# VH-VL binders against RING finger and SPRY domain-containing protein 1 (RSPRY1): the designs that were tried, part 8

Target 1, 184 residues: RING finger and SPRY domain-containing protein 1 (RSPRY1), of Homo sapiens (Human) (q96dx4r300to483)
Amino acid sequence: LFLKEGRQLTYEKVNLSSIRAMLNSNDVSEYLKISPHGLEARCDASSFESVRCTFCVDAGVWYYEVTVVTSGVMQIGWATRDSKFLNHEGYGIGDDEYSCAYDGCRQLIWYNARSKPHIHPCWKEGDTVGFLLDLNEKQMIFFLNGNQLPPEKQVFSSTVSGFFAAASFMSYQQCEFNFGAKPF

## First folded at step 1 (VH-VL)

Design D6 (framework fv_ficlatuzumab)
Fold by ESMFold2-Fast, scan of step 1:
Structure D6 (fold): chain C 184 residues (1-184), chain A 119 residues (1-119), chain B 107 residues (1-107)
Amino acid sequence: as target 1 above (184 residues)
Amino acid sequence: QVQLVQPGAEVKKPGTSVKLSCKASGYTFTDYYMHWVRQAPGQGLEWIGEINPSEGSTNYNQKFQGRATLTVDKSTSTAYMELSSLRSEDTAVYYCARDFGYDTWFDPWGQGTLLTVSS
Amino acid sequence: DIVMTQSPDSLAMSLGERVTLNCKASQSVGSYVSWYQQKPGQSPKLLIYGASTRATGVPDRFSGSGSATDFTLTISSVQAEDVADYHCQQYDSWPYTFGQGTKLEIK
């Protein structure tokens, strides 16, 4: 989803379904289940499993949403190709210098395996979480039911390659992704 | 290392029920879905259903809904398929198969149990 | 239900020949297609998943291609050990469905 830059924040709906914008079954750790339609993931293992989407963005302003199906531990956000899925070691999105993630269960933002608290309440089933990536201003912004947090900038402190929407799931956690085929 | 072990054969009369077993070893049983697939003599493969061993949740091919029941025993790492109201058309090799963990591709497969339904 | 149709039903090849097996879906399944090899008296073995990715331990002579509705399994130089039934499967939608199989024989 592309957002316009200006004195007022506006966005245009971009239909990503024509390029099969979805979770990438060829870029997923061993024990994460992805729905046949590519827009839902569930971890059925006792490990911390990760996935990247099928599209990579390197310019502009982009947005996607997740609907919380289970309210447990998940780290969801943006990652470059260089971010590793170390599921055997319990590392996922937000646990290296190449990714940044929102954690609505523990109320934390993760970058480089370091966390900081945020003021959103704990997410619950049915909540919508938004993920904005602004490559012009070098920032990421997270939303819970439309309420935004202050921008995250640390992941841009060095030269980074393009970003993928990405997520990590603790045992039995599940969420649904919306990359723009449905209205936000 | 990873193995799915099934009994070789079972013979049942029409109208009865059968409960087939599939014992898993060499991996964490609750980390992978278990599927059941049958193959009638000389025919193709037919998916019966899947079970999440951790939660016990199941999903069935509608053709078998109401006749097939999938269960697991986590303490013995064993999956079961019960098929009721047996008919001669149910004569087939019944396989259990683990999904790979990424998607719904089946690896490995059990060796299969030949179920013969005859009077 | 998505219907998977394989062709030909059977074929007999000489050792070293190139073999092409086809699989057609009744509607688009993206790249969510797997191929299985089943030797006489044995359970199926995964060869290809995601239409084109070889499973671990599968020889390089096996390759898969295709997308949407038309898929192909190719054996570049057939060997005696390749005598088997080959099955395609879609895993795009429930219920998961298989083709009827193609029987490969060596002359």
Scores: ipSAE 0.000, ipTM 0.445, lowest interface PAE 18.3, mean pLDDT 83

Design D7 (framework fv_ficlatuzumab)
Fold by ESMFold2-Fast, scan of step 1:
Structure D7 (fold): chain C 184 residues (1-184), chain A 122 residues (1-122), chain B 107 residues (1-107)
Amino acid sequence: as target 1 above (184 residues)
Amino acid sequence: QVQLVQPGAEVKKPGTSVKLSCKASGYTFTDYYMHWVRQAPGQGLEWIGEINPSEGSTNYNQKFQGRATLTVDKSTSTAYMELSSLRSEDTAVYYCARELGYSDFYTGMDVWGQGTLLTVSS
Amino acid sequence: DIVMTQSPDSLAMSLGERVTLNCKASQSVGSYVSWYQQKPGQSPKLLIYGASTRATGVPDRFSGSGSATDFTLTISSVQAEDVADYHCQQYDSWPYTFGQGTKLEIK
């Protein structure tokens, strides 16, 4: 994770040693496996499994990236602590009023269990997906290999809680997270 | 086809000003930052500044602050760099270059104009 | 200003050889380094950004590595078309600065 306030400032890196920004093994659904270093997740079941990161943000501008390892169905984005992991019912990130997610397999943006199409092509193995959260402007912006979509603002109408980077994985899907320890 | 078109050459006397143009085509002009970079003969590259064509906001290398002015004309998809109080040391090829992606994060310059050779001599 | 220093100034290689070009920053720039290729009489072309990410359309033989102050551009098997000047650039802080360039020639 890093902070940026428009073009006036360059990158302000988050200190990973003090914050330990990684996927949270204590905030994960039953069948999602998280790597020992906390930066990779894989679903080992035929169900929809979810996780939040260890770091919660409530001010500023934040960014992280995901490298697509498998190109199947995943919903990745930002969620508050009030977003529930109802994986038995097929609900993940973007499926309630407390989360918003990018789906590069089906070419959809998800909010409150409703989807809308986006113009990015389907993601492929090796693609980089970016997730910007701007708490000053109250918007989220998604990137595919550096190409951005129009901002998403609807989730901010339902919550004033802090946000976690969060993701949901369909059967056997996998991706790698970069919270700023590796260059973007 | 994304393209940035610049004039080939300009010759100016010391103490005068020059306004170099960069005509963009093949993409949405206001979606990408535009950079200006110069290269003196046989030398390395030197960054002059950047402009956000959508908002008109600029950032300059302090070495050129006060002498260089970056502007855009959205109606013609043209970026301009004006350099005042010219010296012989300003003799260089001047490039305009588009940033790789439109975002608040600098990612590199992926499309470059052919460059304008500015010669400052008596 | 951050000073970028490239080495060597020039290098002559035989076709098919592995070549490494170095770039050193006067202070830590994280991994905010790009590499550009400039062929004679042409504009620069982006090769690498973020120290190690290859730009679209750039051949697999080009790779970048490094962090903090020491960065390397590697060409795994040099081709005749690789004759060019190579420039590194930091974009960690204003103003963005470039190295002096390394000239790559074929023997």
Scores: ipSAE 0.000, ipTM 0.445, lowest interface PAE 20.1, mean pLDDT 83

Design D8 (framework fv_ficlatuzumab)
Fold by ESMFold2-Fast, scan of step 1:
Structure D8 (fold): chain C 184 residues (1-184), chain A 120 residues (1-120), chain B 107 residues (1-107)
Amino acid sequence: as target 1 above (184 residues)
Amino acid sequence: QVQLVQPGAEVKKPGTSVKLSCKASGYTFTDYYMHWVRQAPGQGLEWIGEINPSEGSTNYNQKFQGRATLTVDKSTSTAYMELSSLRSEDTAVYYCARGTYDSYWGFDYWGQGTLLTVSS
Amino acid sequence: DIVMTQSPDSLAMSLGERVTLNCKASQSVGSYVSWYQQKPGQSPKLLIYGASTRATGVPDRFSGSGSATDFTLTISSVQAEDVADYHCQQYDSWPYTFGQGTKLEIK
């Protein structure tokens, strides 16, 4: 239960370990390395590399977290299956009408290849970033160490399909994902 | 370029309802949220609610929940605010204003406002 | 609800003078504050968003600063056309709330 003054937000904690929720090694761009357990990703190239998770959600309220391992450029959030990995063009998650992403290095929110600044400080190693997808209210909410930003809703104006947790990594950036196996 | 056109004035009796319009032009209507804000004579601004023209989804100030209803007509790029059970305290200028769905970029364009007078 | 309190309620300044308008939130709103200018008989016009970012077309004499609970709008050299009511707004929490306004007049 998360209460924002005048607005009640809830999310269901689901233990996704039983359905093997993880980064999808079959839905990843060429130079992104995924750990054997599927919960860590690292870019090993100078390009922008992307991945989607193994689960797709089309109803309800969902939440996952990322622990920042390196503090460089990453765009992390939610994407539909229609979002393309155009790494050779420099496009990642948040760079089309089918995805929305939080960027803690540049302090930006990305949607449709356009960014706007946000008030969270630059992320640092060890920080926890939260990603709430509310399909009932048609909104996404981003958290840094529990502190939330205003909801992002614009991505829902062009999208009718389900969402995957998704991320894009610039050169040598790395983070760890928590899809509910550990407490939030 | 960007314009939000509202009627100049409306006069209503207590207990009735009113439906105010806001005609948008000069931008893609479904790319921005529409907010409704009122200002009583000589007083500050009060936020009523917001609507996403693409989806029709709304978010209201709880003070107006149940009395205010926000709708849109995408074919005419027009937003509407209906306010029911009118009281003399509802006498105010009612503005529509364009914003991003989370208002991060502020309300960048405003209509000229409709003066609603509620009197017997 | 978050209460936004502006001070002073009104002030009269001489042309070219530096003007500082204050806005205080009853609880932290981060940097989610916008400032609006409202000239007599007109609708509000966006000046500043995100506490310190100037809106497109707004003269550089206008600047915003502050975070958490205390915010200021500064006009470095007031001009005759700056006569208006100035409103601050928080958009950190629903419902969005405005201050009561500060009336700026020229002596």
Scores: ipSAE 0.000, ipTM 0.452, lowest interface PAE 18.8, mean pLDDT 82

Design D9 (framework fv_ficlatuzumab)
Fold by ESMFold2-Fast, scan of step 1:
Structure D9 (fold): chain C 184 residues (1-184), chain A 118 residues (1-118), chain B 107 residues (1-107)
Amino acid sequence: as target 1 above (184 residues)
Amino acid sequence: QVQLVQPGAEVKKPGTSVKLSCKASGYTFTSYYMHWVRQAPGQGLEWIGEIDPSGGYTNYNQKFQGRATLTVDKSTSTAYMELSSLRSEDTAVYYCARHEYYSGFDYWGQGTLLTVSS
Amino acid sequence: DIVMTQSPDSLAMSLGERVTLNCKASQDVSSYVSWYQQKPGQSPKLLIYDASNRATGVPDRFSGSGSATDFTLTISSVQAEDVADYHCQQGYSYPWTFGQGTKLEIK
């Protein structure tokens, strides 16, 4: 809502009209179900399941949104190709040096399997979470219903390759992704 | 209350262009995509394209790509659709409609009847 | 392009009858289907969005259901003011597409 009502982000021009941005069924852990349209994921297992999107970004400023369908534990954000899905060990996005994730259930930001609290309230069904990646300033910014947190910079302290939108889901958690095909 | 106001009718000759307007009120104009949809007499609805009034981003139905141009004037909260190289088959009611986040257009203009005839 | 096919093309019902209108997508559209009511000379009015959510101000006799490729609009007890064309629409994939419409008449 905040970005729609005031501040406009300038995105690098990439022609995504010919590329369907979606969750990647070829880059997903064993027990995560992805919808046929590629914009919704649900974990139907007792493990912590993960997925990356179909595109990789290495320059510019990028943004996507998630609508919370269930309000349980999920870690959602950005990950490089080097982030591993260790689903049987309970490790997901934000649990290594190659990813950073927002956790709206536990009110935490995760990087390298270490968390710190954030000031947003716990997310609830229907909430919109925003994920900004600024590769020019080397920072990530998370939004809840348009309200931003201070930038995260830790993941850029090492040499990193390009980033994918990525998410991890605890048992029976579900959310819906918007990569720009619908208004933010 | 949300309102989308369109002129009632336009008459144009084949080969010319037309620029139709849609004036929005009752909400924050830049917070919602605006769509253009037409309906030929006795026919179904056909999507022309969409515009983000905030950033000016447009997306078009390929059938209208190159002929339709969507623009906005944020200072007057007005959306425009220009259609060029008019043919008799372009005779239709043209609607503007406000897009909700998901699959539905929650508010529609009353429509402008465009008649293309010689 | 995703083709939306409505059935029947037209139907005539008696007052108070339950009415069922169908909409079939040529491909999976998840739950991203909306229904519109259009009375003669008027613009379309949103009835149902995202398959099953009733729009503000729409009477509770209208309900929507379905997923994937098969969707239904139901009017539990048809009234005289329900005479209209009904259109379904998918919002899953570009270009956005509408069905051909179903005309509802009262006997």
Scores: ipSAE 0.000, ipTM 0.471, lowest interface PAE 16.3, mean pLDDT 83

Design E1 (framework fv_umesolerbart)
Fold by ESMFold2-Fast, scan of step 1:
Structure E1 (fold): chain C 184 residues (1-184), chain A 118 residues (1-118), chain B 107 residues (1-107)
Amino acid sequence: as target 1 above (184 residues)
Amino acid sequence: EVQLVESGGDLVQPGGSLRLSCAASGFTFSSYSMNWVRQAPGKGLEWVSFISSSSSYIYYADSVKGRFTISRDNAKKSLYLQMTSLRAEDTAVYYCARDFSGEYFDYWGQGTLVTVSS
Amino acid sequence: EIVMTQSPATLSVSPGERATLSCRASQSVSSNLAWYQQKPGQAPRRLIYGASTRATGIPARFSGSGSGTEFTLTISSLQSEDFAIYYCQQYNNWPLTFGGGTKVEIK
């Protein structure tokens, strides 16, 4: 587990050697470039390109972070296996009932192709964005530089078969992922 | 347009220290990983060190671990290599090279010569 | 670390002839293989990446092929400016490693 009981942002020491947590080169759309170490992605096209990570979680409380490299449009969050990468149609993470995403450029939370505004300022280069998935309370919480948004719960009204960290990148956008190999 | 210009190479005594710099221009420096690659006189290429775009991931060749430190300043568009405990075997032309996250090198500087000799 | 072996160490070819350079990896690198050209006193220049994709501005006479452990760089009609040392590089695993180079010289 990445977090301690009580919902404070304090994580237990986790041995990640048995979990090869990285972006999945076998579960990525055509024009998204993933680094060989699996922890950085960049869209090299004018389309909306998507990826899921290698690990799937179905119980417990999980957390990961990204560092914003470019401040443009990206939708980053959590997706089940059933979320499809329909990049030709402009769909990304948060655009179906199987995914939910934070968009720090447009200041929106996306679920089921519906957006709602959030109060965080627009993200900028160097910002840290946090993604908490609480499968015990059935909620997702998004953080910008440690500041949290109200929990998102709608995605759990659909059948939950397990979630992957997932992200969609618009034209030439880029970020780095931290799945717990480095301190949060 | 894309340019990488190394500096700091010098003649140094064994056990000495030296800092290399690489000035980047013509691209968004903060969007690319950077590397140092060296080449001993008359020999082949040897990768030395990698730093990711946000400095979150740093890797070194075993031959330099504990002696060399790679760093970058994205605001200044500069890459650095702090070298300590220099050995004769570190004598080489040091190239600054751009990549995307640990891949191939698409742009190289012209290199700066480091000579470690008594 | 993955060891990259290039053969031959030296290749003597006449202008207009075909040159074929080999690169072998000690374990699979998929298609994560690049080729560089280096002339005396100059920095290396990127030729091929992803085993077979020509870099922008590289003449069509240069082609790369192979996957896994066996790779080839072919220069279909050698020009005078092509006499140089050629290096292969894998980027499948850390540390990044280069072959020892193949020197292409005039016969």
Scores: ipSAE 0.005, ipTM 0.573, lowest interface PAE 11.5, mean pLDDT 85

Design E10 (framework fv_umesolerbart)
Fold by ESMFold2-Fast, scan of step 1:
Structure E10 (fold): chain C 184 residues (1-184), chain A 120 residues (1-120), chain B 107 residues (1-107)
Amino acid sequence: as target 1 above (184 residues)
Amino acid sequence: EVQLVESGGDLVQPGGSLRLSCAASGFTFSSYEMNWVRQAPGKGLEWVSFISGSGDTIYYADSVKGRFTISRDNAKKSLYLQMTSLRAEDTAVYYCARDWSYTGYYFDYWGQGTLVTVSS
Amino acid sequence: EIVMTQSPATLSVSPGERATLSCRASQSVSSYLAWYQQKPGQAPRRLIYDASTRATGIPARFSGSGSGTEFTLTISSLQSEDFAIYYCQQYDNWPLTFGGGTKVEIK
């Protein structure tokens, strides 16, 4: 659940006593480095590397943010457990029917390995990207520094399973995640 | 297709009451914040009232506080504005408007409006 | 409340020319500013939001710019269907407020 609060989206903090909301070091591809606190990732290889978070959501409205550390190619969004990390083939989040991703470097939205352009400018270091998943309306909405894109709905025609926050990083790209421990 | 259809506008005398309705179709009504915006004849737009999707958060313009009540019936997909103690300066076309944004308060769809005339 | 002032009140331009409309806020509204078009007898239509983002279906000739207290709507090559009244609206703080409007009319 989340609340619209002025210009800031906030959500009721998930009970983290049993599940810590962070990048999942047990659901990550070979060459992606995850920080000890689980909120920062960096690709240390010339390959395309992927990760899912530790929480899975199947109802309600959910939101998280990413702060851009490097402005290169990354595909960030939401994925089901059925989305495969085919890193050696160059496939990541948004490259199958079980995931959808925002690409701020190339100005594209990715679904099922097909892209469409969006009107946001190219992201830069320090930018905040928002990822809203609305399971009531069956849509995903992407934000750049609070500026909203039209909803993406295609992924919901292919899957009925729950979603994980997920990301793919090209060579030497890095970003940090906010799953609600800091205000949005 | 998203549609908003207002009704209830009428000629009323000062001090009178009137209830406006807005019938919504083509979208999940309960997921969207709704607003009333009015426009006096030959004048500009004036925001009147806001209601959240659940109905729990409500705001009013100072000019109508204590006199107007916004409400919604999500099962009937309808928005309402109950107006009391009407004044000549409340004469306007009243628009029902859908709030599109999760992070802002601006309107993507508007009804055609319903005219309220307050005159003796 | 935040007062929105639009200028000029009336702008006379010829088809094919560029029109530039101004909107000023009494205090900073950051980029929380939308523009609407209203034709006679019709409800308003959303053109721009977040100061510079064009709404879906709005022609590329419409562009918005500005931040803080000074905002501009530009129509780069005015078409016959663009003769209308244009309103700015801030959504930085409650209550929501609109400008007084700029009427764009044929010269």
Scores: ipSAE 0.000, ipTM 0.517, lowest interface PAE 12.1, mean pLDDT 85

Design E2 (framework fv_umesolerbart)
Fold by ESMFold2-Fast, scan of step 1:
Structure E2 (fold): chain C 184 residues (1-184), chain A 120 residues (1-120), chain B 107 residues (1-107)
Amino acid sequence: as target 1 above (184 residues)
Amino acid sequence: EVQLVESGGDLVQPGGSLRLSCAASGFTFSSYSMNWVRQAPGKGLEWVSFISSSSSYIYYADSVKGRFTISRDNAKKSLYLQMTSLRAEDTAVYYCARDYEDWGSAFDIWGQGTLVTVSS
Amino acid sequence: EIVMTQSPATLSVSPGERATLSCRASQSVSSNLAWYQQKPGQAPRRLIYGASTRATGIPARFSGSGSGTEFTLTISSLQSEDFAIYYCQQYNNWPLTFGGGTKVEIK
C-alpha cells in the first residue's frame, strides 16, 4: 500500500500479490490469532497480544484502515522493528519509544507508555479508523470515520528506522485490516 | 448435553454427489463457527472446510475446493457439506466439529462421524 | 500450508511410564496448537489447546509445552486407557493442518 503526497489523502493501487501486505504470522505474540487472509486478528487470551504487518516502510506517505469488529481496548498504529512485544508484562503498541498507537475505546493516543486524551468519540462496531504515516514531514495522523486528529510527532525524535503497521489487542478483541485491496 | 450427530454417509460411484448433515443440540449453534474434518481408512485427520457463525467466512482445503460446498441453517441448528465430483480419494469418515472460539480454533466438540465410500 | 510433523510414528511404552510426543511446525504457529486423542472406532477428543492449556475433564498427567515451531505432549504416568493415537493441530493459519499422528501402544 502507497499514498501520494499532498493535502488530500489519496492512494494508488499496488500489486499486492508481490508485496503480500498482511499481518505477519512470523511477527506475532503467542495468543493472537490471524485470519486466513492475513487481514483480521483476534486475541484469544486474557492478555495483551501484538502483531506487525509483513511490510516495512522507510520513505514516503503511507495509509491503512481498520474496521472495528469489537469495541474494546486495542492500541493500533505504527511500530519499528525495535518495538518489543512484552505481552507477559501487558505492554503493546504505543508502550515504548519505537511505536505510537490510537486507542478508540479509552479515547487515548499512546507513545512511550504515556497516554494523552483525544477528541474522537469512543469507537463502535463498524467504525473505520485510518492510520497515516508521513515520513517526509515526520508525523502520524489518525482518523475516525474520516475525521482527523492533530499530527503525532514524538516517535520520530527517538528512531529513524522503518515502520510497520502494528496492533495490540486486549482480551478477546478483534478488528479487520485494509492495506489497500479494498477501496478506502 | 452438547452433541453433534452426522448423517448422510453412503456408498457412491466416482463422479457422484452426496450431501452430509450435522445436527447440533445442547448449545447455541448460531454462536459457533463449524468445521468438517475427514479421516481416510487407516489414515490421519484432514481438515476439509470451515464456516463462521454468520456464514460470512467460508474456507476449503485445496483438495476439495470447487467440488464441496459447506453451508449452515442456524434456525434448524444444522451444518451441511454438499459433495460433488466425488473421487476414490474422498473415501473417509467425515466429522463435524465445533470451534471453541468461533473462528477456526481448536475443536472442543466432535460428532461420531459418517462414512463416505467412493467406489465402483 | 503449514506442515505438521509428529515423531515418533509409534511409541511403545509400559503402563506407569512417561511418554513424550513431539510435534514440529514448518513455520511458527505461536501457541495456536492443539492435541487430540483418538481411540479405535471413536471420534478425536481434545486434550490440550493453546499449546499448554488442558481441556476440561482432562487428567493432570497430560501436559503440553512449547511455542513457535517445537511442541511436546507429555503423559507422566501412562494408564491403560491412554493407549491411543495422538494428533497435533495448528490453528494459526489457513488451511488448518494436523500432524500424521503418534500411536502410543503397549510395549
Scores: ipSAE 0.000, ipTM 0.477, lowest interface PAE 16.9, mean pLDDT 85

Design E3 (framework fv_umesolerbart)
Fold by ESMFold2-Fast, scan of step 1:
Structure E3 (fold): chain C 184 residues (1-184), chain A 123 residues (1-123), chain B 107 residues (1-107)
Amino acid sequence: as target 1 above (184 residues)
Amino acid sequence: EVQLVESGGDLVQPGGSLRLSCAASGFTFSSYSMNWVRQAPGKGLEWVSFISSSSSYIYYADSVKGRFTISRDNAKKSLYLQMTSLRAEDTAVYYCARGSPDYLWGSDAFDIWGQGTLVTVSS
Amino acid sequence: EIVMTQSPATLSVSPGERATLSCRASQSVSSNLAWYQQKPGQAPRRLIYGASTRATGIPARFSGSGSGTEFTLTISSLQSEDFAIYYCQQYNNWPLTFGGGTKVEIK
């Protein structure tokens, strides 16, 4: 009873070992495979599969990176605990009012199951994607190899909960996460 | 056919350095994560270090952090462990062990082990 | 780190008897658990992975069970070549950790 999802972290704790910050094997959809070290995810199913990280943030400025291992469809970003993994319906991170995601394969930003185009080229194997969450200014900023997109603010009109780093993967897609154990 | 062959173990004085090598054959080395595991005389197994197939992720046991460096050369099908500031408690047989393959990743249960190479740290 | 505790430290059994080895994790490791056999002077040999999947070439008398924090390795009818030290290992969290081992010796 009264179980809480994830661990809340303050701004000062963002540089804690990656061993402490990882993908949450207890908060993942059925067919997504998570590495034992918790920093890689791969989908071998034909469905769209999702995961949230182990930490939840509700104040400060936070950043993480992803290295693209496969260049296919993935929606990666930030989600509250209220975002549902409706993988059987084809919905992932960015497909409800409680999550926002960068999609570098289709060149789209997703919020509330609505997308808008972005100017970055399609991501490719070896690319670094950055995810900044600024809870002071109430904005999210996405980066591709250091190049930023305009801030996204819509999700903050719908949520009062904290955010988890979160991602959704189409068939055979894989990426590696960096939550601060390696330099950004 | 699938083999891991280790080399480089020697007698070293405390504070010294040593580099271990592991040569892989009979499989696509670049598609597997790799690990070093050690075993002190008469003691159990202790995991030492991990390196992912692309070298993007590297992890160490707390007992060796800052002193040991794991690396790999996929073209040469070789794994390395550079050891510095060696201590008496680093005395052990060091095993090279194959981790998860890319197609079954998430299972760093070691299916292939080298024969081990003995490192003795004493005066 | 996740602490793996194996019991008993030593198990004395006669050939043909059943051996049951226990491995407990200090927190859940799901099914990400492997069992290894080690004979004197030899490298460890993987017996079981995924808590219950037998590795290729491993005899049917070896079986693994459990999930979460409690795991068991069973050897249904011990052969002379089965007298060895057995280790469990979790691969759910960093750092990877091994149990202290159970020595199966002849009674």
Scores: ipSAE 0.000, ipTM 0.479, lowest interface PAE 15.1, mean pLDDT 84

